VHH binders against O-glycoside alpha-1,2-mannosyltransferase homolog 6 (omh6). Designs and how they scored, part 27

Target 1, 298 residues: O-glycoside alpha-1,2-mannosyltransferase homolog 6 (omh6), of Schizosaccharomyces pombe (q9p4x2)
Amino acid sequence: MYFLILFSSNAELGEVLRTMRSVEDRFNKRFHYPWTFYGMDEFTEYFMSTTSTIASGHCEYGTKGITYTNHLQFILTISYLVHWDLSQVKPLVENNRLYQQRADALAQENLSYVYSPLFHSFQDWVVRSLLYHPQLEYDYVWRIEPGLKLVCEEKKDIFSTFKDSDIVFTNHVCERKHSGIYAMEEAIEEYKILNTQGDFSNIWVYSNNYTYCKYWPFNEILSLKQIRHNQTYTNLINYLLGSGGTYYHRWTESDILSAAFGVLRARANHMESVGFFLNDDVHYCPETIPYTGRCACL
Short names: E, the ipSAE of ESMFold2; O, the ipSAE of ESMFold2 at other seeds; V2, 0.75 times the mean of E and O plus 0.25 times the DockQ between their complexes.

## First folded at step 14 (VHH; framework vhh_enristomig)

Design w4 (from v6 with T52Y; at its last look DockQ between E and O 0.61; V2 from the best seeds 0.67)
Fold by ESMFold2 at other seeds, look of step 14:
Structure w4 (fold): chain B 298 residues (1-298), chain A 123 residues (1-123)
Amino acid sequence: as target 1 above (298 residues)
Amino acid sequence: EVQLLESGGGEVQPGGSLRLSCAASGFTFSHYYMSWYRQAPGKQREWVSVIYSGGNTNYAESVKGRFTISRDNAKNTLYLQMSSLRAEDTAVYYCVRDTPYFGYKSYRGSDYWGQGTLVTVKP
């Protein structure tokens, strides 16, 4: 489990604490799973002391020199530290006419951040590095965002319903395909010519000519065991990252992981039973027993 | 309403210096990464520099060592100190509100671009 937090101001800490209180009150006080935090800057002593006070389980902070636990099976992740020098991204975006022409085209499709090396680098880093981070020596992580609030009691340990073959437990989002998504579909078609592994007939949760549905990564449980140790997934992900489409086509980590899970027929649970709000924008309410599980979901 | 108002552009001799400013309003400035981009006539937009909400910085190789990005969160102002200016630095410079943080707010947000300020380095 993880979330991106920038603790340069107390405002970020306040959101983190409110999210943690919600998750602890609704779920984790009964299970005591550990929290792992990553951020862009070194965490202050105040950040660490206040978050550890709220947590009912052990807290780990993603900064150099922190020892992590190899024996934990499940964790909750709230924050991570990202310290990029951008040296890997600059050759792809600076003095690169193809990148700039494609960024201009994507901007005309009203896509955000098409010119941003920082945005592109983050998407690449999640797929290439975060999910393999040595501090995350767990079988599963629950990715949680600051601003998330669980609105229903979760008396059952949702990790206990996860089968060995399950890869992802999340919600789906449907979006219109942009020209970069068509480029990903073409890249995967080219990949299948040289590779016999996988099911290439349907790479999205759902799609038609103009719409695709993918896994929503902002409240999501992932099997790190499956991601780290499946060579078929690793080969496809490396192919997609190696194409540079994260930069040339503004692919997000959700696009890349969802397509890879789809091609490999990854098993998924749908997070229909978990009620949550994320800021004022997102409300997911379970259909099963919505007001009998101590829910505040209207 | 988000506003980014650049100022400080003008004409300068080669080797000279300029300081660009960007006054920001309509959002919580300290929560956002802020960037400078530039566009010379007839050329494509290019990234110049970024400053993180926590103050860390990075630069395009073409300006590293010559330009310094900074921010004053108390005044909601982004700066670009330009030194050792060259003819190739002639461009409209844009103040850009980049992503606030990674994750959901980045996913749902948009970059926002100011109107730009012209910097002309005389031949």
Scores: ipSAE 0.668, ipTM 0.881, lowest interface PAE 1.5, mean pLDDT 78
Fold by ESMFold2, look of step 14:
Formats: structure tokens, C-alpha cells, sequence
Structure w4 (fold): chain B 298 residues (1-298), chain A 123 residues (1-123)
């Protein structure tokens, strides 16, 4: 029970096709795992027909947002944010002086998208809605960025290779802490007073007073069974997002998920054998010797 | 160089209409979500509307039913049709390039703001 996910829009079709051709040729032609696509816009018939023609497994398109209550095996009720409708977000951002004051301050720290309800709602949606989405019924998801190419032949089933991992990452991103990140650390410290489960000394992959490192989410494998079956994850995420931090502090999904995996002491493994290329700044080659045919790196 | 050039602002009587335009250049317009914001004198900036790269729209509750955001990807132009204008709509209106989508390109990009165009609704 495995599938591949791309987050995309119709405008990204060319890059989506480059990724799919690469992944199909180097890996998925042998395994036929399904593709699931999500975006903020409804996908066109052209997008769906073109991608489904290239896929060796079936394709699912979660482009129409859903707001409903359902039950997962271990969760009694899940509510989903409609990914094209901001109705639940508007009370948080409209006529809200605190939100506007925080956005102004964050803009002075050179953070992008601090005023955007759309940007903020997406971060919330990923961590609270998408990972519980009924179309994501498998144990693992491989999140792959449009435009990313695999550069090595992957004959082994990657999902079976990492079956005991909670997260399989390709990179860490290290950034300077902004005022919103200090606010997250303070919120987690407050949560710690009310909760004894978790390792609150390992919030980040790495940090010091001024810098923190988090998982880079644009090529990663996540264990959905770990996320969906872990009440500690759900409680922490609801606490953090209940404060409105994606809106008031411009927390991203990678900030939130990385901190949560740190608190959970998630088993994290590097995707060591899987070479990829996104651009000149973001790539990885596990081998450089010219005598093997497995990789065609730089 | 990214440019957003607003036009169409001006003075109007209550109940009147105006159409704002924003000419975009320096980027692939159809790949970006686009927004309008406004700022009244002495007040903070507020979100007005967004149009997705695929054409779907959303509006602040204060303008819903009165304003219509639209885009013409062939002309690289964003529009805001305003009707039933009220004194409270008096503000500088900003054209804003929002995120391209929600992956790596949004991470590497930034929002961009036009200079703004003044709309004055007479008392």
C-alpha cells in the first residue's frame, strides 16, 4: 500500500511531466504505485489526461476541496479544510489588528507572504487536513516536487527499503530564527508544562540561539500510519495551530512538522541511495564514479 | 524586473463604480496567484481579494458581492471591478503578486507589491 504525491497546479504541468517521466523510467515502471495530485485549483481535463497517460499506476486528483467529517481507523472524526475556499480563514485575518501588526513586523524581518491568507491556509491545511485525507489511504507517501528528476536507477522498492522510518528526508534547511520561530519555541515550552510525553529538548534537527535546521519537505517520504495513529502528534499540532501560529507567526508546514517529529523522536533516515536533481542549488548524487550505469548525475 | 502598474483609481460618488487594472511584467503571469489589498488613511493594510492561477476567486467579506476580481492571462493584466462603492472603500489599492503555488517555488520566491492607486469615495 504505497503511492506517490505531487503538489502542483495546472501551470506546472510541464514540470510535473518531467518529474513523472523520470520517476516512472527509473523506478515506478517496475512497481506501478499510484500518483495522487493536489492543488488549489481544479485540474483541467488536459492536465489529468496527460498525466494519467504517462503514469504506470492509476492517478487520483484531489483538486476539489472537501469539508466533511469521517472516521479513520484510530480517529473518530476528521474535518477537512476546502483547499480552494478561505471561509474558515477569513475571521482570522480580516479586521484583525493583531494579525496585521504581526504581519508588518514579520515583513520587517524580510519574510515573504506574511500578509497572504492563501499562503497561511495552505500551511495549516497540510498539517491538519491533507495528511488525513481519505484519498491518502496508504501507509506511506512520497512527496515529490514538480520539476525534480531522479538521476539513478532505483531497482529496489524504495518504500520497502525504508519501511521502519517515520520520515525519510533528502535535505535539511538551516535558517536564522525569526520572531515567529522564537514564538513557536515558547509555545512548545508552554505545552511541555501541560504534557509529559515527548522529547522537548530535540525540537529541531539542529539549533542554536540564532539558527535552526528543519526537514526540507520537497522530496521526502512520510509514514502516514505513524502520523494518523499517534495521538501525541495530533495533540501537539492542534495546540500549535490552535494558537493561530501559521497566521500570526508565519509558521510553515516544515516548521511545524519538523518540530513535531523532533518532539516525537521520530525515526528519521536519509534517502542516501536515491539521487535527484531539481536545480543547480538543490541536487544529490550518491555516486560519482564513471564505471557504474546506475546514476547519471551532473 | 517584476513590475505591477495599477491604474483606474479616482474619485467617485457613493454607489458608483470603478474598474482597477494592474499591468504585470517581468514574470510568467499565468503561473501566479494574484491579489488586491487596500490601505485606508491612518489604517492598516487589509486583504481584499485573490484570484488563483487557474481563475478561481475569493473575497474578503466586506467586499463580497460588490467587487469582482478577474485576470486576462493573454494581456498579463489583473482587474478589480468595484461597484456599490461606499465611503469606507476609500483607500490606496495595491496589486500584489502572490505565490506561484505551494512548493519549492513559493519557498524561493516572494510576494511583490505595486505602488498602489488611490480610490476616493465621496462622503
Amino acid sequence: as target 1 above (298 residues)
Amino acid sequence: EVQLLESGGGEVQPGGSLRLSCAASGFTFSHYYMSWYRQAPGKQREWVSVIYSGGNTNYAESVKGRFTISRDNAKNTLYLQMSSLRAEDTAVYYCVRDTPYFGYKSYRGSDYWGQGTLVTVKP
Scores: ipSAE 0.705, ipTM 0.892, lowest interface PAE 1.3, mean pLDDT 81
ESMFold2 (binder alone), look of step 14: mean pLDDT 83; pTM 0.836

Design w5 (from v6 with S106A; at its last look DockQ between E and O 0.63; V2 from the best seeds 0.68)
Fold by ESMFold2 at other seeds, look of step 14:
Structure w5 (fold): chain B 298 residues (1-298), chain A 123 residues (1-123)
Amino acid sequence: as target 1 above (298 residues)
Amino acid sequence: EVQLLESGGGEVQPGGSLRLSCAASGFTFSHYYMSWYRQAPGKQREWVSVITSGGNTNYAESVKGRFTISRDNAKNTLYLQMSSLRAEDTAVYYCVRDTPYFGYKAYRGSDYWGQGTLVTVKP
């Protein structure tokens, strides 16, 4: 489940192909789940021909006239915003002194990308795509970062193993709360006044006065059935999107989704049986190495 | 170490033209989206334009049709061709390395800003 930049350099295609070979060789050759790709630039014919040749299932490329189906199926995908026109972003960021003042404040807190309309639109579009994109009408998606490799043989159907989860995560990331995160907490407190469903005392995976922890989104399985068709999820997520906080407060998609999962007491499970390697800083070997899944974790 | 070195700023008459350049080093230039921002004295930072790794462009409405962003990936250089300049375009212009495309690299990275080059459009 991953999505790459349109007309990207060959080096990004190389990372995509290595991920796909790994996932196909260690898992998907037995299950033939489809791949969905999204990018900011149109995918080249070379990108599409090489990736489709490797895939054991159907490939969809998310910005061109691809056939929509409503057949429910597990899918491998990574969602990125392709909404390049930026028309929805410009009214929020151009000639808007309040937006700019908050961006300056967030920059003083050493946050990255606080001035970038492109970064903000990525976050917004990812969340909206999980809610509404017609090509993602599946029960579950597995989001996989380009360059990530599976390091164990995955004989079990990973989707079936976790079929009752709302989210299957690999990591939590913990960060200092910035002023935008306090603004999200305030927005959720306002939401609570009008909505009684949820556990508003536990927004984050973990938090204290100055730190919060959220799900790391670069290797995770999400229940699109819950995200799209459970009104308690859609109400809260749309409330947060409608506030404009991805632009005014530099919320990321993982901030929004993690908060929603926390408030709604999502069934969260760790992807403990699936070994992977992204880089020296981010990797995981199941605890029963080498006896589980024929792992090569070096 | 990431470096962004702007050049090409200066003084120009209204209606004039100027081309800004930004020499980039310390990263794989072709993998990153690149942007121009500006900040006039006493005003806040303003996004001007962005160009993707694949060469797709977008512009702030205030400069659309007058400014052209471009890149030369072989020379690791970003450009901003400015035409039909107006007094309101007076600002320090910043070359910015944006995100490579949202993902782990964006999570681990940051936007990088050049020190800027001053463009002054005479009244």
Scores: ipSAE 0.681, ipTM 0.874, lowest interface PAE 1.4, mean pLDDT 79
Fold by ESMFold2, look of step 14:
Structure w5 (fold): chain B 298 residues (1-298), chain A 123 residues (1-123)
Amino acid sequence: as target 1 above (298 residues)
Amino acid sequence: EVQLLESGGGEVQPGGSLRLSCAASGFTFSHYYMSWYRQAPGKQREWVSVITSGGNTNYAESVKGRFTISRDNAKNTLYLQMSSLRAEDTAVYYCVRDTPYFGYKAYRGSDYWGQGTLVTVKP
């Protein structure tokens, strides 16, 4: 089964509603796939009532914290991820000389958010949620960013079109490698010593000594079936998370996921037929003519 | 043009109180998480407190119970009420615009730091 996921907050409600209206109008009114919303703060009754009113499928809002007695590492990991707050990261960052030294070094490389416990914990939380969140019991997820607008009629079921993919992407991003990215490459070399599965020659979508390219995560379909239930995926991703690199090296969730897909030679396909805009910054039209009846890319 | 203007710093006796203010402009204040950091001379920057856009707060253990972060979204102002001040609290305090909502906007944005306001706790 398939579902639509939004990482969002209450303050983004206007953008969320416009995005949902677009996706419902262009696609989901025919398929009634559910929407699942995750955010840092509890969603208000107003947020939930307005979003559920315009959705054509079931809406689910991320379950707040589950408290349990420490028993097993896996059980603790799952409960930890469903109740995110800043206290879960404080022991790693507070009074931690190594963290501070790394943050200072990364700041010299002009990286944003290097001191932010919120930024680091969100990146970690997204990846752990994709692995373990109990409310994500689906085969595929379409990650949809608030502010996204579909600009083409999508009569075919996009999920069925790509049912054998590990990832269906809309864009790649290329960035200069910072010292944290070199640290990830070193961590993966260390992982190779401990493991014999995977193709460690292909970490990134593309790279050279100075740049790396990774999947742009703000409009993509992911196979949760692979991410959650294929041990080669879970072993590598957990190794990277366990290194603490989201904190010490400012790794993002797209760094971790893209590296895993590269190392494991994921079946990646381009979402070629889906036209979309994201705010005023990004646009993709699958057709060169501004208006064709299917697309309105004006 | 993003601006963060801290005020309220100064000298205070041990056990005293101060209230820091940060006037924000040039961005939609209510859409951003806001933080206070501090830095003593020769020391590394240290996280003090954060308040989410929804009003949830968290504090470094060294200030918990003594400092209170708050925000007034109608006035675009961030506050830090400090009490029971100690010599170790002497530092430049920075108002910081932290992440917006996570995802694309955070990816395209940057944290923004004010110029700081000096707090000196004297014996």
Scores: ipSAE 0.698, ipTM 0.875, lowest interface PAE 1.2, mean pLDDT 82
ESMFold2 (binder alone), look of step 14: mean pLDDT 84; pTM 0.850

Design w6 (from u1 with I34M V50T; at its last look DockQ between E and O 0.47; V2 from the best seeds 0.00; counts 0 for: pae E 2.8 > 2)
Fold by ESMFold2 at other seeds, look of step 15:
Structure w6 (fold): chain B 298 residues (1-298), chain A 123 residues (1-123)
Amino acid sequence: as target 1 above (298 residues)
Amino acid sequence: EVQLLESGGGEVQPGGSLRLSCAASGFTFSHYYMSWYRQAPGKQREWVSTITSGGNTNYAESVKGRFTISRDNAKNTLYLQMSSLRAEDTAVYYCVRDTPYFGYKSYRGSDYWGQGTLVTVKP
């Protein structure tokens, strides 16, 4: 079973509808995969009614009150992070001299959002949701960003095409390593002492002393079957979450997931055959593989 | 060009009240989460309050029950109503544009900080 996942807000409804129309017209009207929506605020009745009438499959919206528990490392308390809730992050950021000193240092490295409890909490929430959220009990998820448009007809089932993959990616992003990334590399070295499974010489898609490359998460397919049920994945990801680095080092969800895929030699495939645009500034048209259907690559 | 212009700071007696305002321009205000931070002399920056694009609010424990964050999306203005002020509330208060939502736009964006407005609670 497969489903589409879309992180959004009520304020982005217009982009959401245009994205859904594109994906439905170009692909999903033939397959009827369900849509799952997550956001920071409760979705309005208007949001839910308009999105559900456009979808050719079932729509699922984040639910309140669903809880799960996890055995966590470090000082973090057990949380039922079903919906984003800033109250869950307060103990890490208030009256915490270490957090503040790290944020100041990262700010001097020109890193954005280093002081934002919202930003840190969301990164943590995304990773925990991929591991544990009960509404994501499917084998695969296609993460779709509001503003994405499929630009070619996709007659073949994309999930069947890439069924052997742990991750199907569309792009890599390369950045200079900040002090938080060096801290993640150190945390993984410590994990290596306690664990023997993995290739710890291959953390990133690519890296040198000053630069690292990771998966660009705004159009990708992930195997939840692997992420949730392969204990080598869950052990490493939980170790990184338990370190508190999403708060103290401003790790993003793509930092954590890309490192895990690298260490564990994930089966990664490029979404080469799927043409798409994201807003006005990302354009991908298939060039190296014949594609089926009409394309608008202008 | 993004602008955040704080106002409303000043001197006040203990137990008094002040209302801070932040006039925003250069971006779609209603799509962004907004925060207040403060920095007392000799201390590090600390988070005070956040309001989501949908109007949900959250507060640091040190100000909960005394401060109220609000926004007027029609006027592109963020507010912080402060009451029951204490000496430890003395600080420069910053209006901060946080992320619009979590995804590509946050990846391409940056937080933006105003110049701050000084609040002094007299001994």
Scores: ipSAE 0.684, ipTM 0.874, lowest interface PAE 1.4, mean pLDDT 81
Fold by ESMFold2, look of step 14:
Structure w6 (fold): chain B 298 residues (1-298), chain A 123 residues (1-123)
Amino acid sequence: as target 1 above (298 residues)
Amino acid sequence: EVQLLESGGGEVQPGGSLRLSCAASGFTFSHYYMSWYRQAPGKQREWVSTITSGGNTNYAESVKGRFTISRDNAKNTLYLQMSSLRAEDTAVYYCVRDTPYFGYKSYRGSDYWGQGTLVTVKP
């Protein structure tokens, strides 16, 4: 059971340190779980030395150009797609009128980053590669966003509260459906004609004709053992990624993962006792103060 | 207020060279990935090149080996060194502030586009 900061850069070190200090102070100094860092740039010696000094557990750092291998066909296919090298992405976005037409349409719907190969490749990389990365040899990971501050002490080991059936522990967010989301829903309707495993009756946390609610990935615990060895999950993810919707429809990793977890009948548990701020924009204060009674929440 | 001001465009002969600059202000430049895009008349915008906060680069196949993206974080400036120019490179070139990183700030933020600078490669 371990921590993971999904993406950071050397330029974001200040926020990383503040986040780590709060997580260490409020939780991890008692448990010494390791930290794993990933970035698009090689981490500097300064980044690694300062973060390892703050950590109460071992730190692992991902670097550009690391080659990895897995015996699974699905993982082998995606292991040649290095998001730091866009060579696999270029045929999908260059000289591709459908991609450009879709990007223009999505821009008219006020979606950000619709033209960006980098943005699209990151979403694809999280789902296809990161969650299967051999460096992450854990049953669970806690995805922690730089800029997050835990504001309440957590004396209990939060990982010990997980049942074997739990897949996701996070908040959810509701958004207006854009044309790409309708395209995902249609793709899943087509998928289920040939694939009877899974529960397709409610793929979102909640939805109606205009709105959908999905898991919020910026303070999120995931079961890697479920993700890596559940064939129903893997088959759907392979289908969605193979359609190219991360590029043509600007699907985010949150869109893709939320739909897949919905098909597994997994439902999110909510961390009632975990108080946090994310930047100065989002906060959650528990209804009751944790065992220690120490919260710096309103 | 975020501002991206491109400069260095102009006319050049085929096979010639040109350097584009983009002066950035209103944000912490070193924290953002930066990109160049271009748009020829009557065509859609197309990606040209991206440089990460730490200086890693990627290029469209049509410009690879001919264009070099770079940045000077101390001067808040993005560059595109263009060489071996062809008629097909004629376009308005846009400086673009891409994602800061892929987490929450990317989720709640947006890409930002400069006004553009015209590059014309003469026949």
Scores: ipSAE 0.724, ipTM 0.898, lowest interface PAE 1.2, mean pLDDT 80
ESMFold2 (binder alone), look of step 14: mean pLDDT 83; pTM 0.842
ESMFold2 at other seeds, look of step 14: ipSAE 0.662; ipTM 0.860
ESMFold2, look of step 15: ipSAE 0.315; ipTM 0.668
ESMFold2 (binder alone), look of step 15: mean pLDDT 84; pTM 0.850

## First folded at step 15 (VHH; framework vhh_enristomig)

Design x1 (from w6 with S106R; at its last look DockQ between E and O 0.77; V2 from the best seeds 0.66)
Fold by ESMFold2 at other seeds, look of step 15:
Structure x1 (fold): chain B 298 residues (1-298), chain A 123 residues (1-123)
Amino acid sequence: as target 1 above (298 residues)
Amino acid sequence: EVQLLESGGGEVQPGGSLRLSCAASGFTFSHYYMSWYRQAPGKQREWVSTITSGGNTNYAESVKGRFTISRDNAKNTLYLQMSSLRAEDTAVYYCVRDTPYFGYKRYRGSDYWGQGTLVTVKP
């Protein structure tokens, strides 16, 4: 089991340390689960020494690459999956007229980051990493975002509490469907023709003609056991990735994963016992007044 | 209010050089990836280069070896040093605040584009 933190540079070490301090103090000092860090830049020795000093478990840093020389396709895939960077993905978007035409159309829909190879490659990389990254070899991962603060004492093992879940979510986000989302729905309809496994009437957490709701990924536990080793999951997710929709349709990782969880009727549970703040924007407390002593939500 | 103000564009002969600058304000400059894009007359926007807060760079193949992106985080300024200019480099060049680091901060923001600065490489 891993804690997963993704960030792009050493510049936010202070925020990372505050988040780690909170998670260690409220939970991990009792359980010593490992931390895994990913970023686009190599982590400095200062970053690694400082974070490993705070961690009560082993730390892994995912910017270092690995190679396998006997299969060229696997070499490119493995190198991409062990660290995130632009060098391996940029040829997919450079001088690509279809990509540019789609980006212009999505920009007219007032959608952010539609031109950014960086944004698109990150979404693709996250999903592929959940499927294949060799440093994520455990059954479950708790995705921890910089800026997260646990506000309740967590004496019980959170992984044990939710061990029957495919996804343990903290929130849903509802957005207007853009043309790329309609394209995903069309791709899933086409997938249905090729494969009868799944409940294709329940693709989103909720939707109507104009709005869809999906799992919010910034504090969640995922069963990598299900995502990686259930062929039904990997078949659907790879079908969506293979369409190129992260680039041509500006799909996010949460679009892809939420659709897969919906179609495959994932066991989804709310992380109702775990109180947290994420920056000044998200506040969830399982307690009210009078205060029970487990949480410090005020 | 986020502001990106490009400067340094102009007319140049083939083989010449220009240095573009982009003054940034209204956000924590060092927390964002910064990019240059360009748009030639009648054509679509094209990614040129990206630089991390730590100074690591990536370039489109069409400009690799000829263009150098850099940043000065203390001055909140992004640069593009262009050398060995060719007629096909003629375009409006845009300074872009790309994604922040990852995660929640990216979710809460959007890319921001400057007004652009014209670079013309004469035939």
Scores: ipSAE 0.617, ipTM 0.857, lowest interface PAE 1.6, mean pLDDT 80
Fold by ESMFold2, look of step 15:
Structure x1 (fold): chain B 298 residues (1-298), chain A 123 residues (1-123)
Amino acid sequence: as target 1 above (298 residues)
Amino acid sequence: EVQLLESGGGEVQPGGSLRLSCAASGFTFSHYYMSWYRQAPGKQREWVSTITSGGNTNYAESVKGRFTISRDNAKNTLYLQMSSLRAEDTAVYYCVRDTPYFGYKRYRGSDYWGQGTLVTVKP
């Protein structure tokens, strides 16, 4: 079982160190789980030296590996690159009438980053890295966001507590369905016609005609064993990636993963025993005894 | 309040050069990826170039080798050095605050667009 801080940069070192100190002091000093750091830029020697000194377990810095996206084809080849090179996405964003028309439409729906090659490629890269990154050889990953602070003493092994889960979530996020989400639902309906495994009537954690709810990924545990090695999961996730919807429909990684978990009736459990703050926006303290006595939530 | 103020546009002959600047304020500039986009009259917005918070650069194929993006984090300023200009480079150029660090900060944030600066390359 394992720890991660994902999707950090050298510029975030201060937040990373504060988050690591919190997680180490309240949990990991007893368990020594490794940390894996992902970033779009190569981490500096200073970043790696400083973070590895604080960690009680092994540190790995996973900036290598890239997932190729082709709207017309899906390619499963993982290429080892030191740094992200946006020129590889040029066919998706330059002189592409469909991309430009869809970006304009999504902008009219008040969506952020609809024109950004960096935003789109990062969403795609996250999903492909969870599926395929060679340095991420773990049964479970705990996705920990810079800015997170654990507020309870965690004497028990959190991974053991949730060992039967496909996903351990802390929150759901509910949003208005935009035209890209309707496009995902249509793609899944098309997938259903040719593939009967799954519960295709319940894609989202919750939804109605205008709203959908999905897993909030900024403090969650995922079973990589299930995601990487269950062909039912792999087939659906790769179908969604291969459609190009991350670029043409502004799908996020949480859109893709949540839909797959919903369709495949993932074993989802709430991370109710772990108290945390994330910035000034998210605060959770356990209400179940005995956890309340081990927390400093105020 | 976030502000992005472009300058340096103007008229130039084909083959000429211009340097665009974008003064940024109201946010921690060094924590954001920055981009240039352009929009010619009657056309859709198109990506020109991006520079990451770590200083890595990328360019649209149509401008590669002719344009250079750079940033000065101490001055909170983004630059676009334009050379070998062509008539098809005529457009309003926008300074854009792109994504911050990925993850929750990006989820809570939005891209911001300047008002633009006009570049006209005479036929």
Scores: ipSAE 0.630, ipTM 0.862, lowest interface PAE 1.6, mean pLDDT 80
ESMFold2 (binder alone), look of step 15: mean pLDDT 83; pTM 0.846

